# Designs tried in a protein design chat: VH-VL binders against q9h9l3. Part 20

Target 1, 176 residues: q9h9l3
Amino acid sequence: PRKMVAIDCEMVGTGPKGHVSSLARCSIVNYNGDVLYDEYILPPCHIVDYRTRWSGIRKQHMVNATPFKIARGQILKILTGKIVVGHAIHNDFKALQYFHPKSLTRDTSHIPPLNRKADCPENATMSLKHLTKKLLNRDIQVGKSGHSSVEDAQATMELYKLVEVEWEEHLARNPP
Key: E = the ipSAE of ESMFold2; O = the ipSAE of OpenDDE; V2 = 0.75 times the mean of E and O plus 0.25 times the DockQ between their complexes.

## First folded at step 6 (VH-VL; framework fv_amlenetug)

Design z6 (at its last look DockQ between E and O 0.03; V2 from the best seeds 0.00; counts 0 for: pae E 17.4 > 2, placed apart)
Fold by OpenDDE, look of step 7:
Structure z6 (fold): chain C 176 residues (1-176), chain A 124 residues (1-124), chain B 108 residues (1-108)
Amino acid sequence: as target 1 above (176 residues)
Amino acid sequence: EVQLLESGGGLVQTGGSLRLSCAASGFTFSDYAMTWVRQAPGKGLEWVSAISGYGDSTDYADSVKGRFTISRDNSQNTLYLQMNSLRAEDTAVYYCAKSPWEYFESGYDYFDYWGQGTLVTVSS
Amino acid sequence: EIVLTQSPGTLSLSPGERATLSCRASQSVSSDYLAWYQQKPGQAPRLLIYGASSRATGIPDRFSGSGSGTDFTLTISRLEPEDFAVYYCQQYGDSPYTFGQGTKVEIK
């Protein structure tokens, strides 16, 4: 069996109007929730909007942040060859400018059995916060200080573990 | 175990055509970008062409644009290189190479596995 | 295109010595997307380093990569007999993904 990790990224706004989402923090945890990687990351372009309310990123976090090109190399080294679990993970991969093999990707925002377990429509996209509350009875992303990517990555992994057996069997029968 | 096996090489006259194949095994073929790299006898490596995992993106070196076509059949786990209007300078060992992921926004990246290559000789 | 120039052309050393190989780019390589390969006679190339400084799986720690922008270095801290081969750098920051002309590490 392949090793499994969960990833969550926080993005800030760059570009003329801050509409470009640039990686500013990345957290990776293993199957047990142990932190393998957690770094603030410096985008190559000027930050226009820290999006602190959601990202939790502040200007002070960027003072000693890891340059994007270096961080990317570190992150890719961790992800290579592993099953990568995330929530709405296409956003994380886009920010990383990296796309993991589909057969090795698990997106908890697109797992119908997970929604079913949470008494949600199977074809709906539910938030990580909602699923975590419903299925793990845990509150994440509370307050106005922004998200914790470590907390979110850990929650994502725990959610996936609830449906891992069923979903892996489904994927085996229906490879992407 | 990842395996890449090139075939289709041989002797061909200038102006002729040849189709190379690369049979892949040991991984989910469609999940990875593939590349052809060639090496003239006694010379260095030259990037030739690349294709994304699902074949929706391709790229070519200027030296082969308009003459070579890269393609893949994911149902057969096979990569192809159609070579037309061959020239003497196309003489080389042709390697198929695997990328470590499906797609990188900056391009097709580096190559973690290589085949043993197939020799193409173009003569007058 | 980005032209990669490797130096020296040939490096003659003895087992146990330190090898330092240079790869210079005609222009800055985006995000330090630089890889190193080893090729032995009659064999396909083998990936050593990616991302300028990341060692590929199974590669001994005596191999290391460094550098950024236009100047990159592959270092073999202590040469083993099996390390005598040709080494190529390759950039994948911009298409076409060019290779250096290679450095031959030979036994003195």
Scores: ipSAE 0.016, ipTM 0.599, lowest interface PAE 7.2, mean pLDDT 92
Fold by ESMFold2-Fast, scan of step 6:
Structure z6 (fold): chain C 176 residues (1-176), chain A 124 residues (1-124), chain B 108 residues (1-108)
Amino acid sequence: as target 1 above (176 residues)
Amino acid sequence: EVQLLESGGGLVQTGGSLRLSCAASGFTFSDYAMTWVRQAPGKGLEWVSAISGYGDSTDYADSVKGRFTISRDNSQNTLYLQMNSLRAEDTAVYYCAKSPWEYFESGYDYFDYWGQGTLVTVSS
Amino acid sequence: EIVLTQSPGTLSLSPGERATLSCRASQSVSSDYLAWYQQKPGQAPRLLIYGASSRATGIPDRFSGSGSGTDFTLTISRLEPEDFAVYYCQQYGDSPYTFGQGTKVEIK
C-alpha cells in the first residue's frame, strides 16, 4: 500500500509583463482529505501580477509568507516516495522546480476512465471545476475572489478515488 | 549571450562508460533546469534526462534509467551525463539544452538554447 | 506517454509556396504546451514556436503556430530558401517529454 497525497498550487505572475508563473501557495492533503501542508509562499522575484481572480493571492498574503527555498524543501519532503495526485499537475511540479517520478504521478486531467464517467471524450482535457460538478455534484472555484488550493486538492483526491481501483490496475498492466 | 558547449563524446565499446560535459555561459546557470536530448544518426530527437536548477531533482527516459546519471556543478557552470552499460542503441549525437524558465507558457521542458552536440558511437 | 505523430513525412515544395505541417497527439496536450523546432543538416535544433502559437525571439513572422488539444499546425506562409529543413514538434505538458518523428520540407 503506497501512501498517496493530492497537491494543488497557486501561482502569481513574475518577470516581464508577469508572464513567468511563480509559486505563491501550496496545499497538500492526504487520502482522506486532511490538510498536511498549506502555506503562502514568497517568490524570490518581484510579483508583477497577483492573478487574484484565479490564485486568490493578495499582497497581504505575502507578509511573512514562507520563502520559496524553505517551502520547496518542506513540500518535497512530503511528496518524495508517495503517489501524488493533481490536476494538470505538470504546472505544480514546474512551479516547484521538481521532477516527480511518472510511475508515482496521477494527473486527473489525463485519466480516460474519469472522462468516461463524466460523459466527456476520453482524450479531452477537462477542467477540475467541470469534473467535480459532473461527478461529485459540487461547485468549486466559485466567485471571482480566486481559487482555494485546499478545496482544489481535496476535490482532486476525491475524483481520483472514483477511478483508483480501475486506474491502478491499468497502470500495473500498462506501466507508463 | 547564452552559449552551451558539449564535450566528452567518442567511440566506446558496448558495456563501457563515458561522461559528457556541457559548459554553460551567458546566463545564471543555477536558475535553470538543464536537459540532455539525443539524436541517433538519421533519426529524430529523443529526450534523455533533465535536472532542476538546484541539482536535487532529476528525471530520466525509461530507456536510460538505471544506466545514466545526470548531474551538475553550479559553481563551475557545468552539466554532466554519466553513461554506464552503454548499448549500440545509445549511439547518437547528444545535445545539451536549456529550459527557458521565462514565460507563462514555458517550463523546464521546452528548450530555448541548444549546444552544438557531441557524438557518441557505441560499437562491437 | 503522449505520442506525437507528424504529417506528412515529407513536403516537396518550391520557394514562395505555403507549407502546412501537422502534429497530432495521442491524448490532449495540457495547456497546449507544444513547441516546434527547425533542424538543418549538421546543426542543433532551433526553437521556432512554444505554447502552440508564440514565436520565439528572432523568428520571422512567416512562421506561425496554431491548434489546441490534440491537433497542432506549423505554417510557413512563404517558404524562403533557408526554410528547407526538418521540423519537429515537442510536447511538454506531461513527462516524459516527447517529440514527433519529424517532417522534412525539401525542394521540389
Scores: ipSAE 0.185, ipTM 0.735, lowest interface PAE 5.2, mean pLDDT 89
Fold by ESMFold2, look of step 7:
Structure z6 (fold): chain C 176 residues (1-176), chain A 124 residues (1-124), chain B 108 residues (1-108)
Amino acid sequence: as target 1 above (176 residues)
Amino acid sequence: EVQLLESGGGLVQTGGSLRLSCAASGFTFSDYAMTWVRQAPGKGLEWVSAISGYGDSTDYADSVKGRFTISRDNSQNTLYLQMNSLRAEDTAVYYCAKSPWEYFESGYDYFDYWGQGTLVTVSS
Amino acid sequence: EIVLTQSPGTLSLSPGERATLSCRASQSVSSDYLAWYQQKPGQAPRLLIYGASSRATGIPDRFSGSGSGTDFTLTISRLEPEDFAVYYCQQYGDSPYTFGQGTKVEIK
């Protein structure tokens, strides 16, 4: 059985008018929710919009941030060979300029048993905040100071654990 | 076409004052931090002062702090440098420079466009 | 404050030759935020390179930048007559943002 980690990223706006999403923070936790990685990351392009209301990223965080190329290497070394859990995880991989093998990827935004457990439509794309409130009785992403990627990664792992046995069996019988 | 035109230089005695202006055109002035950089005759470049696009943040080199005041008027697309208590070592060509970003924080205070400069001479 | 020391002070070369200009920082420049400028007599500086290696808009590809940490290099692959000028490096990683003292590239 492979080791499992959960990842969450925060992005800022780069490129023309700040429309490109670039990685500015990444947090990785293990199965027990212990932090394996949590770094602010300096994008290779200049930041046009910090998106602080959602990202929690401020200019001061970038002063000593790890350059993207270095951070990406560190992150990919942690992810290699592992089952990686995330919420709407394709956005995180896109920001990392990396796509993890689908057979080793778990996306809590696309797990029908998880939605059912939350009394939500099975094929709806539900927010992490909503699922966490319904299933873990926790409020995350509160206030106007932005998200915490550590908090979000930990919540994502706990949500997956609620359906892990059922979903891993499903995937074993229905390989992607 | 981005243009930066400095004015207000001249000869002044030690202890005197001058006000430099930089007229900007060809870009949305308030979107960009602006910087004064000076060059003493026969010498290299020295960063003097910067101001954010909205004008809410300013910074100064230690050599001019307390004597120089940077400001901007976004309605007139003009950058200013008020220079008081001038010293002989302030003699230089003063350049107006545009940053590529609204703030002059780490990673952003390099200068993609420069004015032609205005000479300030401080006589002893 | 980060002191940038450029070498050589003067570089005497012929058109067509490769020029290699050095900029050494007294401590590591944060995220390799280093720029290069060209200044011709009686003119304002012109941005050549930013972020150690990114060429500014409109700059010919004979100009390239490299290096990291404390050691940075500007290379002009084949000198043109218009390239004889003074070149400055600038760090913008840590306040106060500082310039090197310049390297003059002159006709041998």
Scores: ipSAE 0.000, ipTM 0.464, lowest interface PAE 17.4, mean pLDDT 88
ESMFold2 (binder alone), look of step 7: mean pLDDT 92; pTM 0.933

Design z7
Fold by ESMFold2-Fast, scan of step 6:
Structure z7 (fold): chain C 176 residues (1-176), chain A 124 residues (1-124), chain B 108 residues (1-108)
Amino acid sequence: as target 1 above (176 residues)
Amino acid sequence: EVQLLESGGGLVQTGGSLRLSCAASGFTFSDYAMTWVRQAPGKGLEWVSAISGYGDSTDYADSVKGRFTISRDNSQNTLYLQMNSLRAEDTAVYYCAKSPWEYFLSGYDYFDYWGQGTLVTVSS
Amino acid sequence: EIVLTQSPGTLSLSPGERATLSCRASQSVSSDYLAWYQQKPGQAPRLLIYGASSRATGIPDRFSGSGSGTDFTLTISRLEPEDFAVYYCQQYGDSPYTFGQGTKVEIK
């Protein structure tokens, strides 16, 4: 029925002492893991802290980055009407200042069957790195050079596919 | 300091229209989602509508869909709620409320600042 | 939609006593998706707690939140005269955002 995509975003610090989190990269992949969107995004405010260890963002990436307002418009056109998969996805939607319908949202940090397959407590919030290692036997977010939002989005889609049939059936019987 | 000031409430006939305004100051208005929450006399709080910082993404409670329109003018730091086809059950104090979308540990759409509210009374 | 049920409806206590307010959800809510507000007559609601347990700026440490899943609690360790008010819980994990019906904390 509906098309499905996975999203992952990276944020940098703006505002006083870098306390404000602003969108600086967004990656979107389709069901098969092919990249639909991957752009560096220029925040409207001065970047105080690149948070490079986690974000992977450096000053060089901002030179040709898409301005936030334009990037947001492009991203929303891709997400609208689709089932959107993410990990702790509310952080991505907050960074985008966007309201995606809950009925079309799938958060791999809050899917009890996924935790069960990983031998983790069903109500615990597990990291993407941990679930990917446990269920896909793959290491992501390695090293100190920052995370790849493409890698994270691809891993997130693969994790969701492990429980897709069971979880979609559950949601059909228990609409959000 | 953050301040939110509602205006535009009053007495209106059933089937009528009214526009509420909320003047914001003390923060970068365009960076925050804004919400209208109402409270009927002697009742609890009810979420009514929300709008993104740029004004291009909106959401509505089922009870007001098709009748109410949320909008904003970022150049004037003002939030609006256009209310059409008003019913007696729309009688309430309407609050303007700010979303704290910069706080990653808190999730989204709880309200860190509220205005004083403006009373809307709908009668026949 | 997620229905929030607060109990008791009214809690009659004296200054210095501990108040324990309950909020139960019809469906599981992440502990990061629940807030508590205080409202005094004729005033707007005031944020007390967000993310089930995080105290908002300027809120005294006698206020604390706890819980997860479907059961959440607001505790006021030692009631002050200014704490007698109506308290509301709110979930923001799913649209529409919903509030409990309120618990009135009144002086004995």
Scores: ipSAE 0.013, ipTM 0.570, lowest interface PAE 7.2, mean pLDDT 87

Design z8
Fold by ESMFold2-Fast, scan of step 6:
Structure z8 (fold): chain C 176 residues (1-176), chain A 124 residues (1-124), chain B 108 residues (1-108)
Amino acid sequence: as target 1 above (176 residues)
Amino acid sequence: EVQLLESGGGLVQTGGSLRLSCAASGFTFSDYAMTWVRQAPGKGLEWVSAISGYGDSTDYADSVKGRFTISRDNSQNTLYLQMNSLRAEDTAVYYCAKSPWEYDYSGYDYFDYWGQGTLVTVSS
Amino acid sequence: EIVLTQSPGTLSLSPGERATLSCRASQSVSSYYLAWYQQKPGQAPRLLIYGASSRATGIPDRFSGSGSGTDFTLTISRLEPEDFAVYYCQQYGDSPYTFGQGTKVEIK
């Protein structure tokens, strides 16, 4: 049994026309949904598009944000050796420039039993918002002021808990 | 201009070891994740290993886990692949390849630049 | 892991014809996380398309990508002599990174 955490990150646009996605916030919660980490993160590149509708990031959040290199070190210290749960978690790991061991990674966007419980095609990638509404009867990512990475991380952990026993058994029989 | 140049390939006996190098130039090496992709003669592409820009995070294909070690020296702009316990099925051209964006949050693990490759032949 | 299946294995066509190459994923892949590469004999792969439909720098506009979910397509609207090569799709929406087996586009 290893310790388990859930992660969710928010992105801002950098680079030409804001097409590059850079880390601007990271939230990590424990198994019970308690916040272990939640910081705004300053990208090393100029921000051209805050993507506020989705990220919830505004210019004021960058004033005292933790520089990327420092934040990355803090985050990796929390993730190392733990089972890490996320939704489309590859995006979060890419933003962190981090490769978490596949055997310790759980991606709620690619767990067929979870889609099955939501009455969705097993091979489809369903949004976190849709799965949370269907399985937990809860609305997340509401409004136009951006998403809460804390709320998303908490919802992701709760979704994983619905299939944890059967999925861990599957992984034990079919190691990644 | 981005350039990646692999070296270190050659003929090696089953059970032997070999170290590949990839010399990088034309970009800020430490800001980009790097990968090794191999191709057996007449076959398709197979991802082998990846390493973060800072060199503190690595990942491996199941077929090489425990036998291969990826590393980098950012001061020398060089990527390495240490291959131990080599098997006949490790025979392939090994390419190093570069991630497209520094500090990219999306899932852009496509590879915008590739080296010319270095041939590793494992025989008994 | 996500398995990518390319079809056909070989496409025999003449210059000037349209080539349509298929890549099918074993589970849904966001269109943001699908790439296409071209490889000629003795050469490294060359990035053509990323994010299912975005052309890489320097790639001619006769190359286009489309698709979503499990079905993706690379189209070459009018084959030039230099386009006869092997083409690979790749997904990067989930670890490990996986490639299709390749489609060979050869002269008829």
Scores: ipSAE 0.006, ipTM 0.571, lowest interface PAE 10.5, mean pLDDT 87

Design z9
Fold by ESMFold2-Fast, scan of step 6:
Structure z9 (fold): chain C 176 residues (1-176), chain A 124 residues (1-124), chain B 108 residues (1-108)
Amino acid sequence: as target 1 above (176 residues)
Amino acid sequence: EVQLLESGGGLVQTGGSLRLSCAASGFTFSDYAMTWVRQAPGKGLEWVSAISGYGDSTDYADSVKGRFTISRDNSQNTLYLQMNSLRAEDTAVYYCAKSPWEYDWSGYDYFDYWGQGTLVTVSS
Amino acid sequence: EIVLTQSPGTLSLSPGERATLSCRASQSVSSDYLAWYQQKPGQAPRLLIYDASSRATGIPDRFSGSGSGTDFTLTISRLEPEDFAVYYCQQYGDSPYTFGQGTKVEIK
């Protein structure tokens, strides 16, 4: 049996024209939705674009943020050996500069049964907000001040739990 | 300027081993994720393996998992691919390739610079 | 995994003509993370386009990329002799990395 966690990260723009997505906040919750980790993280590169409308990150959050190398070490200790659930989770792993085993990764943006339950095309990439509203009857990412990574991680875990038995059986027969 | 130079390719028998190297210059090597991409004779491109800039996180294509090991020596600006239990299907030109952005990684990225490639031929 | 299908397999054209190359994904490519490469015989691939439509440094403006979601296009507005090569698309929106099978642009 493997322990399971859900992750959601907020990224800011660094590099030329702010094209690089650099980690600026990470939230991790356990199976029941309890917060295991939630920290603002200071990127090693100059922040060009805070992307505040989506990230919720502002300059004030960077003042006492945990340096990237320290935060990354803490986060990886939590993720290693666990089933990690996320939505478009490749973006989170990229920002962490981390390769999590595909056999232990669950991406709620690429689970056909989940889209089917939401009356959405199975091969489409649906937003976390849309799936959460359709399947959990809950509004997340409300307003224009940015998203809560804790809220997003909790919603992601709850969405996965709706298809967990069916999807784990599928993966046992069709390993990734 | 950025340069990547592969070496270590050659003829090897099925079940044998080879270690490929990629010498990097012209950029801060430790800040960039690196990858190996191969191309069988007359065929298309296939991703093989990636490693983070810190060298502490790796990923592999299912076809090579358990047989190949990617590693790097940031003090020597060198990327490695240790290839064990080689099969005829591993015959290919092996390219090393660089991630485009500092503190980003190649496992989910495009590649701005490629080496010239080194040929690995596996026969019985 | 996301499967990329390129069409046509071969384009036979003359210098001065327009080339249009298609790359279709089996599912939506996140953030339009799609790149195009050019490869000549005996050479390594060369990056042309990234993020579906951004030209790489040093790439002539006759090369352009477009598209989103599952349908992407590489256009060469007026073929030069040096443009006859094999072209590959690549997605990096999800693991594993996948490449299309290639489109050969050959002289008629």
Scores: ipSAE 0.010, ipTM 0.653, lowest interface PAE 8.3, mean pLDDT 88

## First folded at step 8 (VH-VL; framework fv_amlenetug)

Design d1 (at its last look DockQ between E and O 0.07; V2 from the best seeds 0.00; counts 0 for: pae O 8.8 > 2, placed apart)
Fold by OpenDDE, look of step 8:
Structure d1 (fold): chain C 176 residues (1-176), chain A 124 residues (1-124), chain B 108 residues (1-108)
Amino acid sequence: as target 1 above (176 residues)
Amino acid sequence: EVQLLESGGGLVQTGGSLRLSCAASGFTFSDYAMTWVRQAPGKGLEWVSAISGWGDSTDYADSVKGRFTISRDNSQNTLYLQMNSLRAEDTAVYYCAKGPWEYDRSGYDYFDYWGQGTLVTVSS
Amino acid sequence: EIVLTQSPGTLSLSPGERATLSCRASQSVSSRYLAWYQQKPGQAPRLLIYGASSRATGIPDRFSGSGSGTDFTLTISRLEPEDFAVYYCQQYDDSPYTFGQGTKVEIK
């Protein structure tokens, strides 16, 4: 099996006015889209804004949520040594308070060949929803109930697979 | 309290260059995408450019692609817009705007705080 | 690009009346990615609504947003004197993140 995983995180608002983004859910899938990790996570600070319409997180999900420190350890064990695929993945790493090696990171929001394939400007930042619709003919993030991090992680992996060969060759020639 | 203060506007000739700055305070600057929006005199709002919190992603309106460059210095809490090859139609008040956290995965999102704007006038 | 067309161009009303502003998109926009702004003369825009129907912090409950697909609406249930301004819709579903051309709400 490939040492490649895709990650998607959901965040809630903490701190004054809920402007601090704190990890509240993390989903990780393997190359085949199988779920390796999917947990609700309890932030160390009081949640001010669940951001439910975006995150899908509700108060009831935090009742048995995994404490952040524990979840972070679990997630880092999975990510260590892997090629990690994500969309706008810097947000996920920020929420995790973690920095993955750039050489082992793949951000589908910043892959020109992927945008080109979707008839989008190569240097534009396109939404995961848009790319998924254009390239996979699949609708994600539908409704007002918030995102599904598992669905988003799976879509991200599938998108990357479309340009994997080309992009890996490019990176080999142009290491970060 | 969130504050955004634009500067660098002024009068410039067609074909000239100008660099705008936006000093940010009252929030963790690097956690948020920043955007430039402009408004020609008596006209509506036009999205110009945006940059991610860590500066690893940028986007531009077609009207400014190849001429404008957005950047940021997170150590200085400052957003920049380098404007080259300026045209008369670039005349506008330029606003810097703060986005929410980029968790929505839709790009650069909406804008919850705006600066007062800085006027750029391009004369022929 | 997604073109947003607002209507009417100008809305003349009196204080206390209900204002209904329309924003129509050239293609479907997720109800999660539509915002409304208010701008008064000589001032920067102010966020009113995000995600089509969520009020920004500090925004009075007389402001409400609704809609989906290609049709979105901003409603001011009872106009206050300070509500006379220009209102813009904006989509952030796809780049470029376009604005409508604006609706001016003026006093009759």
Scores: ipSAE 0.007, ipTM 0.549, lowest interface PAE 8.8, mean pLDDT 91
Fold by ESMFold2, look of step 8:
Structure d1 (fold): chain C 176 residues (1-176), chain A 124 residues (1-124), chain B 108 residues (1-108)
Amino acid sequence: as target 1 above (176 residues)
Amino acid sequence: EVQLLESGGGLVQTGGSLRLSCAASGFTFSDYAMTWVRQAPGKGLEWVSAISGWGDSTDYADSVKGRFTISRDNSQNTLYLQMNSLRAEDTAVYYCAKGPWEYDRSGYDYFDYWGQGTLVTVSS
Amino acid sequence: EIVLTQSPGTLSLSPGERATLSCRASQSVSSRYLAWYQQKPGQAPRLLIYGASSRATGIPDRFSGSGSGTDFTLTISRLEPEDFAVYYCQQYDDSPYTFGQGTKVEIK
């Protein structure tokens, strides 16, 4: 146990026209949903677009935020050697500037058995909100205040548990 | 002006080793992930390896994993590829490449600047 | 691993004609993470299109990209003599970042 974690990140817009997604919050939970890490993170460059409606990040959150390089170091120490669960997780790894081994990566947006349980097409990319409502009977990401990365990471772990045995056996037979 | 200049290619026997270098200038090197892409003569492009801006995260194509090692020296603005246990199928022009965004160190990107390439020929 | 398959392998056309190049992915790829490159003999690749449809700086407007999911297209509205080259698609959605095998656009 405790060799599997779930991660979710919130990003802000940096770079030209705010098109680069830079990490501004990261939350990590263990298998039981306990929070292992939850920090606001200050990008190393100017924030062009806080993207607050989706990210939940406001200027005031950046006042005490952990600098990106320090936060990244803390996060990578938690992720190293673990199975990491996320939703569209390559976006989170991209924001962390990090390559996690594919054999240790689990993406709830691309698990055919999970889609099937939700009465969704096997090859569709379903939102975390939709899957969580359908399979856990829970509403997340409610309102216009932005997403909670803790809430989203916890939901992601619970969704993976619904297919964990089946999917882990599938991956053992079909190594990535 | 962004410039990437590969060197260290040459003729080597099967089982041998080579170390490629890519000298970077015209941008803040440590702000960018760097990538090696190769192209066998008359063939298409093949992604080989990538390294994060600070050099602490790397990834490799399965065809080279365990044989090739990507590294960088940010104080000298230089990217490296150590190639061991070379095979005939490693014969290619090797390019170094960078992404377009000044502040993106992710390595998950398209490549807007490429070096001229350096030829590696592996003979039996 | 996402495999990109380009079609046709070779496209023989005359200057002034429209060229349509196809790239099909083995898995769905976000359009934000698809690029097209041009390569002439003896030269490094040149970026044409990123994000499936955005032209890179300095690329003429006769080049356009479209598509989503598994099916992507590069269109050259009016071929110029300098456009006869090999074209590659590339996905950067998921590692490893893969290229298609190429489509050669040659003079008829």
Scores: ipSAE 0.378, ipTM 0.789, lowest interface PAE 3.8, mean pLDDT 88
ESMFold2 (binder alone), look of step 8: mean pLDDT 89; pTM 0.915

